# VH-VL binders against Probable DNA replication complex GINS protein PSF1 (gins1), part 8

Target 1, 191 residues: Probable DNA replication complex GINS protein PSF1 (gins1), of Dictyostelium discoideum (Social amoeba) (q54hr6)
Amino acid sequence: MFTKTAIELIKELRGTDSIPHYNDTSIKATIDEMIALYEDLIKTITEHKEQKKEPFYLQHAITFHNSINRDKRCILAYLNERLNRIKEYRWSSGQSLLPDQLKERLSQNEIQFFSEYDKILTEYNSKVGLDLTIDPQPPKELYIEVRVIKELGEVVLNSGCTVNLNLNTTHFLKRSDITNLVKNGSLEHII
Key: E = the ipSAE of ESMFold2; O = the ipSAE of OpenDDE; V2 = 0.75 times the mean of E and O plus 0.25 times the DockQ between their complexes.

## First folded at step 1 (VH-VL)

Design n4 (framework fv_namilumab; at its last look DockQ between E and O 0.01; V2 from the best seeds 0.00; counts 0 for: pae E 11.5 > 2, placed apart)
Fold by ESMFold2, look of step 2:
Structure n4 (fold): chain C 191 residues (1-191), chain A 121 residues (1-121), chain B 107 residues (1-107)
Amino acid sequence: as target 1 above (191 residues)
Amino acid sequence: QVQLVQSGAEVKKPGASVKVSCKAFGYTFTSYYLHWVRQAPGQGLEWVGWINPDSGGTNYAQKFQGRVTMTRDTSISTAYMELSRLRSDDTAVYYCARSPLYEWGYYMDVWGQGTMVTVSS
Amino acid sequence: DIQMTQSPSSVSASVGDRVTIACRASQDISSYLNWYQQRPGKAPQLLIYDASSLQSGVPSRFSGSGSGTDFTLTINSLQPEDFATYYCQQSYYTPWTFGGGTKLEIK
């Protein structure tokens, strides 16, 4: 079936609330499929231009066209949802910087998007004149970087995701998932 | 493994209808057109029409317009051809055959075993 | 409708012979011509598609050529299993139409 690779991109996003690694390989494969379908569509049209209205060749052309559009829409939905999750990270964390572990999962364009989005929010907050003296402590980070102090192995987080927390490794995790582990000394918050 | 299996022989009287089935095995039924081709005894091959099993869309040779109906049931990977107002010259072996739908290709690569339909009084 | 004319209607040949079957379309059909083999009592089987492309599993002694209106099926070094009826078929325009067939008999 056409569009199987594109649908898998969407399924990847639905499998987690976090921002998964940018799936460059599947995006390229989907674009390659779109190019191949476009070439097949043009071949059908040019080889049968005198028979454009014949139902058999019309159905082939419509099938290829619909498959191309579905691939396009899936890629756009994938990219847009990732951008939405990047925006939510900026809102929720209050941080102007991308942690290294999150940055490793983003494309270069997504990293630049965060920077531009951060600039907009920073300018808005300055323009509105938020009273920082009444609330001297910023909101806690949504994600923090931690070091594993006690060997924990595979751990299922509150989000349902599994992580492998081996001794002396570092991870970028949602604070709500690991607050008790930091409190009990199994994880150390890295500044 | 890929094959098309048709229903058994039919004997009908003039004016009756016949419905031949074609069940697909070993491939995705909705990824190929299903064609029907008939062969009168001692004669050549004659294309009757096709059905797109995904959409249900059909195309019939003009000779059969108004007498043939092609349908399918995707839940059991089966296509049907119904021919009404039968005449003695409809006596033939009726074959189903598939051709590519979602790939480039205009040929019938897999054929059913054929169904003999005999129309006699 | 596009008329397909095959010649000869029958041919007698011996094992090891080379046989050539001609097919002519009533109009230009580009390369949208297929060849089928039908053994007695059996369904047709695709041999050649798009004028010259050999179907998977078909022996290389079969070959097809031509474009436009004139097409040829060639069988080199006939084998006993090749004695059958051969049909050309155009897929350029519906209804898809067949030639009258060429019966290949053992001499």
Scores: ipSAE 0.006, ipTM 0.504, lowest interface PAE 11.5, mean pLDDT 83
Fold by OpenDDE, look of step 2:
Formats: structure tokens, sequence, C-alpha cells
Structure n4 (fold): chain C 191 residues (1-191), chain A 121 residues (1-121), chain B 107 residues (1-107)
């Protein structure tokens, strides 16, 4: 069966919400399969020019062509999803640098992509005079209801207000005071 | 209930090898890097290296290259650090600690209790 | 390797005092700076991660600030259990490196 490697590549990526190690081996193997399929297809067409309209050869050509395209779609989907997660990291972390632990999991092209993406975002933030990474979505409400998912105890918020954030308790708090706590997973927004 | 439990104290002679174990409880073993950090008596903390329990990949500090080997057994959620060609300045408490693998955290939030390794003639 | 320099190496204070510990990196490490507390005979414990994020379960009297190369740990209203050694640690570059530590002693 064709495209097995490409399918496994996608499955690997779906196994986590973050960014696993770039799988260069599977990418190369998939490309090699595509090349082999193409060469076989071309050979078949060349050797059977007078029979090219026969159902057997038409089906062969269609099958190989579709398999090549499927491999291509899988690779592109894999790469695109990884880039999206890299973008998400830049927005969610607010960081302009990649720590080595994350770099270790990225391809060289992905590292370069991050750098370029960072430059664009930084330039834009500077131009508009805002840091969009603080609150990527415009707030609809000044106050939000949140649930404590990590025990914090007594906490002094940015506003100077003191609140007891005990595990599994719910609170109605100002968004600007708890943005960091939501980002670090201490609080969960209740929809 | 998340916990790292290390093996007991070791006494070795110079030139020997030591292998310390670190068993993880209460969390998914393969979802966190496992770090090793040592501390000589009365001294500061020194990073030795990390292992990716999922892939088996390792990253060692240059100082320990060629002498340290980090391994893991995922079936029992246990990591190992082996240090060879021991010398007196390897005497230290060795800690294991975790950091997120498939998350955006680059910190060590859970530590083992430490293993004292003494190297003496 | 990235050198992490803490200051002071030791400080004496009383219960209720405000204490500030500085940490400087030899290169820009963005906000990939963590603070740990180590009590005598115990393993280190994470206090602050990503320069300013308070670890779950850590009292609010602890706070971190800074970015780039200069960082600060602040303890407001020192408590008896806070007398310990504190370490900063960068996680941007491998190898990960620690500061020399700051020993906080009771006056």
Amino acid sequence: as target 1 above (191 residues)
Amino acid sequence: QVQLVQSGAEVKKPGASVKVSCKAFGYTFTSYYLHWVRQAPGQGLEWVGWINPDSGGTNYAQKFQGRVTMTRDTSISTAYMELSRLRSDDTAVYYCARSPLYEWGYYMDVWGQGTMVTVSS
Amino acid sequence: DIQMTQSPSSVSASVGDRVTIACRASQDISSYLNWYQQRPGKAPQLLIYDASSLQSGVPSRFSGSGSGTDFTLTINSLQPEDFATYYCQQSYYTPWTFGGGTKLEIK
C-alpha cells in the first residue's frame, strides 16, 4: 500500500498539541516514494503508448498519480501544521527567541521561519504601538469568570486587590489582572 | 502526587563507574524531559544534561561528554545516569528533575530527593 | 556557555524585611530565566519561571522581574521559612546554567 509513511507522519503530529521533533527521515522516505511512483508511471506510459487508452493502463496511471498527490498533500499538511504551531508559540509565549530545547525539535527552515515571523510581528507591534501578544483577541468583557485549576492561595493582583485562588473555586475577575494566570494554566476561563 | 524517587547513596573509588536511577510517579513519563543536576558539598548547582524519555535523545554538557550516559526504561518510568572514570571532584549530590517536553515550559518543576555519590580512595 | 552572575552572594535580613536578589546573564536570554529555592539538606524548588511567572503553590510575596540580561527576585515581608539559598537559571541556551547562588541568612 502506498502513502503509508506519509500517513504515519500525520498521525505522529496528531499525537501531541505541541511540536514534536521534525521527522526528516519520514519526509525523505515519502519523497523517495513519490519519485519512484513517478518514474514507474512514466516508464509505463512510454512503453505502452499505443495502449494508453486501455482501461488497465488508465487505472494504473490514475492510481499512481493519485498516490503521488496524496503523498504531496500529506507532506504539505504536516509542514503547514508545524508552522501554525510555531506561529502559535510566538503569539502565546510572547517570546522573540527560541530556546535550544525547542530549536532541537525544529528544522533549520522552521527556525528561519520563526525568525522572520518574529521580525514581522515585532515590527507591526512597534508600528501600532501595541503588544498584541498580551491579548491576542480583543476582549469582549472587562470581567471574566474563571475557575482555579492550580492551587495558588492568596494572590495579589496587578490592581493591588488580594484574592484567594483555591483549587476548584470560581471567581469573577478583571481580565487584565488574570491574563498571566490564564496563560500559565493556573486559571481556566468559564464559557 | 507527582514525584521523582532516586536510588540510594553510592560510594565509589576513583576510576570506577556509578549508575543512579530516577523513577517517576504520578505523571506521563514520556511527556517530560528528564534532567540531571549535581551539587558538590557546599557548592552551587551544575547542569549535567537531559534525556528525552520519548525518543531517547540526549544532550550532555560538554564537561561530561564521553563520561556520562543517560538512558531510560519507559516500561517502568525510570531514567538512569551513568558516570564513568570517576574522580574526587565528582563527589556530589545528584538530582533528577523534569521539564515539559511537548509544552512551552523550560523549567524544572519537580525534583528528586537527590543521590549522594562519594568518590574516595 | 552562558555565565549567570548573582548578587549578592549572601545577605542578612530580618523577618518582615524586603529582600532583592539580582541575576545577570552574559548574553540575552529573553525571559527564559527561572528562580529556585533550596533549603538546607533539601532539593531545589521552583519559585519563578519565565522571569516573572509564579509557580503554583508559591506564596505571592515572591515575585520576579526582568528580561534580556538583567533579572531580579523580590521577597516582600520575609518569613522564617524563606531563609535559604536562591539560584537563578537560564534555559535559553544549552547547557543550562545556574547562578552562583545567594544565601539568605537571618540577621
Scores: ipSAE 0.234, ipTM 0.675, lowest interface PAE 1.8, mean pLDDT 90
Fold by ESMFold2-Fast, scan of step 1:
Structure n4 (fold): chain C 191 residues (1-191), chain A 121 residues (1-121), chain B 107 residues (1-107)
Amino acid sequence: as target 1 above (191 residues)
Amino acid sequence: QVQLVQSGAEVKKPGASVKVSCKAFGYTFTSYYLHWVRQAPGQGLEWVGWINPDSGGTNYAQKFQGRVTMTRDTSISTAYMELSRLRSDDTAVYYCARSPLYEWGYYMDVWGQGTMVTVSS
Amino acid sequence: DIQMTQSPSSVSASVGDRVTIACRASQDISSYLNWYQQRPGKAPQLLIYDASSLQSGVPSRFSGSGSGTDFTLTINSLQPEDFATYYCQQSYYTPWTFGGGTKLEIK
């Protein structure tokens, strides 16, 4: 049990090391669905049904709670990964200015984050008399294309998002989330 | 094979509008910006604008603001450029070209064959 | 707008020659510079991106260098198929702008 829109946010990141367009609509939709789930839980509890103490009812409430927390973790993972890519861009490019093509893909908060991060890094480099970004390099590819060799079903990644790894399907996934699955032969890296 | 295929040549009178299409083959349409670049006979290349096929967002050169409209249809992997209130100096070959959307590359690696637009009375 | 100036506007050379084309930006564009080749009646083709990266399938005799405002395209040991017009292009800010072009002519 999880929100479709939260999974789509992570899928958006899967095929690239760059920063995709900020998905405000999917984030809002995910939050709205989480609010709706929360309201349903409160309604069920406050209506005071005797079954609220039944094991099956409590299990149901716990399942909804876990779904909300999983979706919340997916949103946070999405936002944190984007911020990490912004930091990597600053380090690799050595640039204090964002090109227009990149700027149009960022949220206002992310643009502000870049400015603050750049300011901190520039001040630090100034104080120590060196530039830590003097040899800028593009970051290594963070996502790889894999084929499922052994059926795994629903798998929870380190990011907290779930992915459905059915036999013979192909996916673009963060290398760090699936290193063990590639190593044990469950996933095949498509070169 | 990765390819951009454009619509055929157009002849228009001053004041008319022209709509040029650019159909993408062999790649994920929403993973690349589509640019429009024109070239008047015997002249250099001039950037008109881009469209982000994923978001539908556009960016136009100020010279064309108010006259150009870029759109796309993701169901058929096709982008369009409509230029209105045509003048004789709009006579040019119009190219579409892609650039990476989600990569650190800011370059046009695949170009359409070009569409000749002739504006004359 | 960022102005791109190419020099020379035309150059005459013989097969086997080393040819250098310069491109200057009116402001710092870091390494966001690309080089294109255009043959008569054909669409431009990407040669070099990010100032110095050779596009896949492009012969190694082509090389790019420079950063900031001054950039160079070099063709080592010119071949007959290299007689074409060359354009530099910046992708740092919109609008993306092209140099005026350099026509490479047979001597």
Scores: ipSAE 0.006, ipTM 0.521, lowest interface PAE 10.4, mean pLDDT 82
ESMFold2 (binder alone), look of step 2: mean pLDDT 94; pTM 0.959

Design n5 (framework fv_namilumab)
Fold by ESMFold2-Fast, scan of step 1:
Structure n5 (fold): chain C 191 residues (1-191), chain A 120 residues (1-120), chain B 107 residues (1-107)
Amino acid sequence: as target 1 above (191 residues)
Amino acid sequence: QVQLVQSGAEVKKPGASVKVSCKAFGYTFTGYYLHWVRQAPGQGLEWVGWINPNSGYTNYAQKFQGRVTMTRDTSISTAYMELSRLRSDDTAVYYCARDYLSGEYWFDPWGQGTMVTVSS
Amino acid sequence: DIQMTQSPSSVSASVGDRVTIACRASQSISTYLNWYQQRPGKAPQLLIYAASTLQSGVPSRFSGSGSGTDFTLTINSLQPEDFATYYCQQSDSYPYTFGGGTKLEIK
């Protein structure tokens, strides 16, 4: 029950290879859970002063501490994974400007991070007389736009994403998830 | 060749709004950020915010949050800064300036400035 | 916010003099510091970016140095057109901030 919100942050990232919208609500909920756990620990310590060094009190303190550390680790993992995907985009795209679609999904701090990372790469490349990012691989090589030609309904892709493939609908999906569906004529690649 | 041209001077009463324009010439309008910087008479430079002309995304200094709105019209390569609920201490020359994005960030060129006077 | 402090606020000098202007950041900004010149009634003009890189078209008598928190602008042999106000500006993080300015006046 505890840490459910923190786990959901990580599940959100696992469900996609792109950068999803910054989940401020779940981050705040996880922080609120950590605060509540800490306040419960302080209450337990204060209420059971006579038992502070007894095994019963120690076991409860350990449980609270482990829960807080798990929540903290999940938030850090979530934020760090987002930053890694931002770095990967900069490296693969070779561009100093964030696309409109990507920028609307990032927090202010993540936009600032992109600018700083870009400055570091550009400055280093300038000083060594070459650009290590000059051969970018566009994201559309990993994702393709498709139209549903044959009704498939709700399907779960190999990536774990659930998509509703209704007749004549258009989708932007990871190529590897749908290669067989394109080849068998269920989906049409939009060029 | 590369130039930013701003709208003319404005005189407003306290409580009014002012909208200043900045038209870009000689470069790809959507390829560079545009910043707004103001300068009160006899005072130093104060950063107001920036706009990405490609996306329309904006970032404002906290001091101006809730009173400033930055927009652009890509069809005429023009950016706008609107400041509402004007006070006498908003009297200043307002500049637009281009931010170069090749990994070294600086303001070049600057517009000629627009004098905004707030008085009753 | 990163606070930028310039010293002196004003300096009086004669043509041919060597003038130095200092700029201090309240936290490390690496080399993300720019210098601008503003002549009376005119818009600012970029002189130096990345702490020490001279903008194209700017005379070689101007030089910049420093990294981290302490930066200097030097004018090696002052010319009549150099009497202006000079501003440092950090481009490390938002909000971008400027120094208070240094007014260079004829002695």
Scores: ipSAE 0.000, ipTM 0.414, lowest interface PAE 23.1, mean pLDDT 79

Design n6 (framework fv_namilumab; at its last look DockQ between E and O 0.01; V2 from the best seeds 0.00; counts 0 for: pae E 19.1 > 2, placed apart)
Fold by ESMFold2, look of step 2:
Structure n6 (fold): chain C 191 residues (1-191), chain A 123 residues (1-123), chain B 107 residues (1-107)
Amino acid sequence: as target 1 above (191 residues)
Amino acid sequence: QVQLVQSGAEVKKPGASVKVSCKAFGYTFTDYYLHWVRQAPGQGLEWVGWINPNSGGTNYAQKFQGRVTMTRDTSISTAYMELSRLRSDDTAVYYCARVDYYFGSGDYYFDYWGQGTMVTVSS
Amino acid sequence: DIQMTQSPSSVSASVGDRVTIACRASQSISSWLNWYQQRPGKAPQLLIYAASSLQSGVPSRFSGSGSGTDFTLTINSLQPEDFATYYCQQSYSEPLTFGGGTKLEIK
């Protein structure tokens, strides 16, 4: 089954609103699978180009093609969603600094992307400051990483979103949504 | 030709700091990540971390987090590694090494190394 | 963290011998494995990247193989300049980690 590793990338993102650890292992494994599938497809085409194309050959070619395309789409969706969450962090935090815990979860390219995105936003904010008729659309909000100290189960946040706060799990959440839970000791802010 | 030239040997006392430089020649400094790798006398290689010279972004091995700071000056194509609160087990040769990264391939390796900087920490 | 285990830690050999060095990763690293040579008093130099790809300028007597967890470096017909220490290194995930090294000594 060609798609198992790629599907797990998407499931990892859907399981959290925060930015999970960059799954370099699964990405590399999926790319290796794509390369192997491409090589097998080329070999199959080459071996049968001088022979009558059979339903078996066509079935193999379609299977390889669909698997390669699905893996590509999964990787792109994974990377794009991670980039969107990085952009949202920069906008919501208003800060040029990546927290150490978040930085540890990003790839080298993602850390570079944040730096370049920060430069672009800094230049944009300078231009907006020169023209006071322009306001940024999304509000800037701080996200923090927290550990669940007391089992809370499914919780509705102040924003209306629902999250599962199971004991000893970690989450990357808006501070404004969980300030009371941190204050009462149900969540612990991770350094 | 590509060269990485590091600063000279340093002798320090425990608790001091050291700042090692790595000057790049023969290529566009901001196009390649620089990594730092150390080697205690008679021992193997240990990864310290990296800097992206273009952005100034860094990442450090957990062992060095809070004690190492990597910076760069793009106007002189020079990277720096500063290690603070030195202790005797920090005695090592510190290398800078260049990496090119092609996303999604196995082409992530140290293709050029500096000559190394010996840092000796002794009472 | 991914531990890299090299064996042997040292080997004595003569010019013309064939030498193999093993490297084992504590988990699958696919083909993200590099080999370096370090001559005494010198910085390491890249020999092999991506498990089996020979770096430019490296003699063809060097070869690498393996994938997953088990990798080998082979030197066919050892030359006097090959007496050095050899390190494997994984680039699959951070922290980047090296094997303990294999010192190749002249008999």
Scores: ipSAE 0.000, ipTM 0.432, lowest interface PAE 19.1, mean pLDDT 79
Fold by OpenDDE, look of step 2:
Structure n6 (fold): chain C 191 residues (1-191), chain A 123 residues (1-123), chain B 107 residues (1-107)
Amino acid sequence: as target 1 above (191 residues)
Amino acid sequence: QVQLVQSGAEVKKPGASVKVSCKAFGYTFTDYYLHWVRQAPGQGLEWVGWINPNSGGTNYAQKFQGRVTMTRDTSISTAYMELSRLRSDDTAVYYCARVDYYFGSGDYYFDYWGQGTMVTVSS
Amino acid sequence: DIQMTQSPSSVSASVGDRVTIACRASQSISSWLNWYQQRPGKAPQLLIYAASSLQSGVPSRFSGSGSGTDFTLTINSLQPEDFATYYCQQSYSEPLTFGGGTKLEIK
């Protein structure tokens, strides 16, 4: 069956919520398959011009055409999903830094994409005078209840208040004071 | 416990090369990236670059491009930094440091440091 | 490159005092700021990461605050072993950059 490599490529990506290594080998193999299918299709049509309306050759053409399109859709889906995850990383991390371990998993085009996307977001944040990566959703409550999931001890918050954030304790704190602690996994929001 | 142990002090002439080693203990060498940071006498800290001990991948600060080479030997959990075409302003203590990063939080910091290697460049 | 500026460059204090050190970034770095302590003749040691997270093993008298461009390291009730040089470091983007350092001396 055709498009096996392309399907496996999608499966690989779906197997994780993160960004796996860019699979250049499978991409190239899929492209090669597409080319081979196209060449075969053209050859068949050329050699059987007088029989082009016969059911056998029509079915052949349809099958090969559909297979090529399927490969194309798989590749595009793969690339699009990867880019979406890269964008999501930029928003969730709040960093212009592309960590080494992530960078090594990206293609050169993806690295460039990240840089350009970062630039756009940074410029936009600057223009509106906000860091949208801190609170991507408008906060509904000024204070939130949180549970300490990482021992921090005595902490001085941005407001200047001191709080003891001991493991497994619960606190009602100002959202603006603990945004970074929630983001870095030190605190968990209790819904 | 985690420990990074560096090679001893070096004295070199201008134009020469120096190779500093950093041996890791107490953790899986290939699971963490290693960075190099230097500090000139009485000065602040300057980032040099990083190496992935697993793949051997590297990234250097622009200032050191073409002069620095970072390598590793996984069999002995040791990383190396070689700096060529040495200048007097390369005189500094060179540190290796482990970086811990978690994708979910964005945490990125130097949690363990070597003891430093003094490199003196003088005519 | 992001420039990190620390103030003051030096400060004198006594045991038991409260000391604050400021670090300013040339642009917003959100909360991606780390603090290190360096004793004379020793390698730097991590104190605070992500602006306000205390590294394991570090005394609770150390605390970090701030976001965006302005950050503060606070040491409550100084101990003799706290007299050292302190550095801030941004992890928002490469190249990684450090502040110029603040030397905390005995008064």
Scores: ipSAE 0.349, ipTM 0.760, lowest interface PAE 1.9, mean pLDDT 90
Fold by ESMFold2-Fast, scan of step 1:
Structure n6 (fold): chain C 191 residues (1-191), chain A 123 residues (1-123), chain B 107 residues (1-107)
Amino acid sequence: as target 1 above (191 residues)
Amino acid sequence: QVQLVQSGAEVKKPGASVKVSCKAFGYTFTDYYLHWVRQAPGQGLEWVGWINPNSGGTNYAQKFQGRVTMTRDTSISTAYMELSRLRSDDTAVYYCARVDYYFGSGDYYFDYWGQGTMVTVSS
Amino acid sequence: DIQMTQSPSSVSASVGDRVTIACRASQSISSWLNWYQQRPGKAPQLLIYAASSLQSGVPSRFSGSGSGTDFTLTINSLQPEDFATYYCQQSYSEPLTFGGGTKLEIK
């Protein structure tokens, strides 16, 4: 029945990794049963308002609230799990377009949620992309242009190459080969 | 549990029409799209089109546009494919197949297939 | 239309062998690729979906890999019931298209 209907919503989701069709019928049935229970509670309170013994009323109120809260938790768990699967699809697929087959399975609110989530992700990705282009992984420059400030003559670099570093000449050399020569003032990095 | 059962073999003359049925069992008929795929004798698989049993919406491969019509009857959980103006090269086994969707990376896949209906077009 | 090319068209193997079948798409299809097995006189059956996900009930000796344009189906330790025709299929864009098939034959 009432409890059984709410539990079946969760069992339906646990049975698949996909998102099944939005179970409007079972959700509506569960809500209708909650409303019926509420109406019965109000009627009971109204009919017994002149009764002096409070334990009767308190027991019914407790039972009602417990049942309503259980069913509310089931519905919220069902809806939240569906939204999580929608978010997972958007992140994993990278697509802003909902395929027609998937779209048919979603409620109107879920379609709207996807659209809004997609906009947030698109804006975030644009910002991350901008950050990546502004602060890209700093490329270790393999070669730099340098000018000889102090006559060095023939120098054998770490690579085994020999280069003639004459005063005021410019060279395009591997940074790792000449770091010490730049630091000691023998070569000047041309910016 | 899940099963798709198709109608029996058909022999037709060129220019005739054929209507193949596919009855679904073991699941909610309106929850999954149904596609049609054909296979000529000794040849590979060729996609024909799909129907959404919930809305009745359809989409067909361009080469069949104007000759194929897909319908369904939700009261008996049955889908139909009608192919008109038959030619000898329409001789094939026609399959209906249920499509499911992988929510993770995105993908449509045929998880259950009908047994196939042989359609022979001869004079 | 996206063209799907399978290689080889046929392969001869013995029980216990490891067999590899390749599938190439004419454009990137990400991981929207499925593999089906068709035994003689039977309807195709799903083996792998989303390029690498094993369908429930399918033996673990089957595996799929690849993304973009190049995909592979592997059968480890071939069994007698594996002699069949195998098809790849893309679902990235309509019309849905299949590879030409690879027939696995007893050597």
Scores: ipSAE 0.000, ipTM 0.498, lowest interface PAE 13.1, mean pLDDT 82
ESMFold2 (binder alone), look of step 2: mean pLDDT 92; pTM 0.940

Design n7 (framework fv_namilumab)
Fold by ESMFold2-Fast, scan of step 1:
Structure n7 (fold): chain C 191 residues (1-191), chain A 120 residues (1-120), chain B 107 residues (1-107)
Amino acid sequence: as target 1 above (191 residues)
Amino acid sequence: QVQLVQSGAEVKKPGASVKVSCKAFGYTFTGYWLHWVRQAPGQGLEWVGWINPNSGGTNYAQKFQGRVTMTRDTSISTAYMELSRLRSDDTAVYYCARDSYELLYGMDVWGQGTMVTVSS
Amino acid sequence: DIQMTQSPSSVSASVGDRVTIACRASQSISYYLNWYQQRPGKAPQLLIYAASSLQSGVPSRFSGSGSGTDFTLTINSLQPEDFATYYCQQTYSTPITFGGGTKLEIK
């Protein structure tokens, strides 16, 4: 089938709920398949002009066109599903930084998409005074334990407290003072 | 406007070769196939062959196999027909014409024709 | 090769007449048949493609019919500019072949 390689890209995603390694080999193979289909179409048109009993070239052209469109739709479906899983990760993790383990599975364009999506979401949540990507927590929890995942240095919090947020250090801070820092991925909540 | 413009008249001796050009204007040169059709004085139309400007692929009538060569130069949107070992019965007006598979290979645009005279 | 035979070779008619030209293929060519008009000293012009489809810009008095081996070109109300030679052509297979032509002359 001309669409087999493209379908296998989608099948790969069905086997996992995580974000698997970007399959550039299969994407390139699918594009090569589309190029081959275009070349076969041209050959079919040429053969029609040379063959005495080949009046059905139009049916062949329609079949080839449908196969190419199916390959295109499969690639777009694969890429869109990956982008959706990246969005879901941002919502579920509440983190603005991609872990190195996840980064190695993403294409450069997907890393760029994450950064842009995160910026929009972070700016929106800041304006409404809520972090919609952090799981609901009891109102009684005044302090949370956090780890610094982005060097911040000396920071003055809204309460007037000053803290040195050095990379990989842990702190126990008022949630209300650091909601934006957890949301933008500078701090991670230790559960 | 869409048009095909051919080179000027040629007078050749028997045994010589002639190369006629056909320059396309007003459309995508590689999007359409080009036919060469000739017409001897007072006679009907005779198909010589076609060229696909995109691929360079050709098909020639058996009568002209070994004597005709069709080529194109996409950088100047020009097609060429070269006929060798000319005989007096090759005297004719040679036309280039564009076809479209959407028109079931109908030839909708024609050059003005090039008179090729072969005389001793 | 597919042989294309036109009849008649010439026809004399008056302005306003209905003229019919026939074209016969030596084997079935389905609907892969075109009609061309050629005026003296000019290149041919496409009138009809796919046996019955009128080319854009061609007057509606021209019509084509037929399929398989027998085809007809009809001019319903002949005008002065219609006096020319008409050719049928098959595009079913190579070599592409033309009919011998029909010369339409003033009566």
Scores: ipSAE 0.000, ipTM 0.425, lowest interface PAE 23.0, mean pLDDT 79

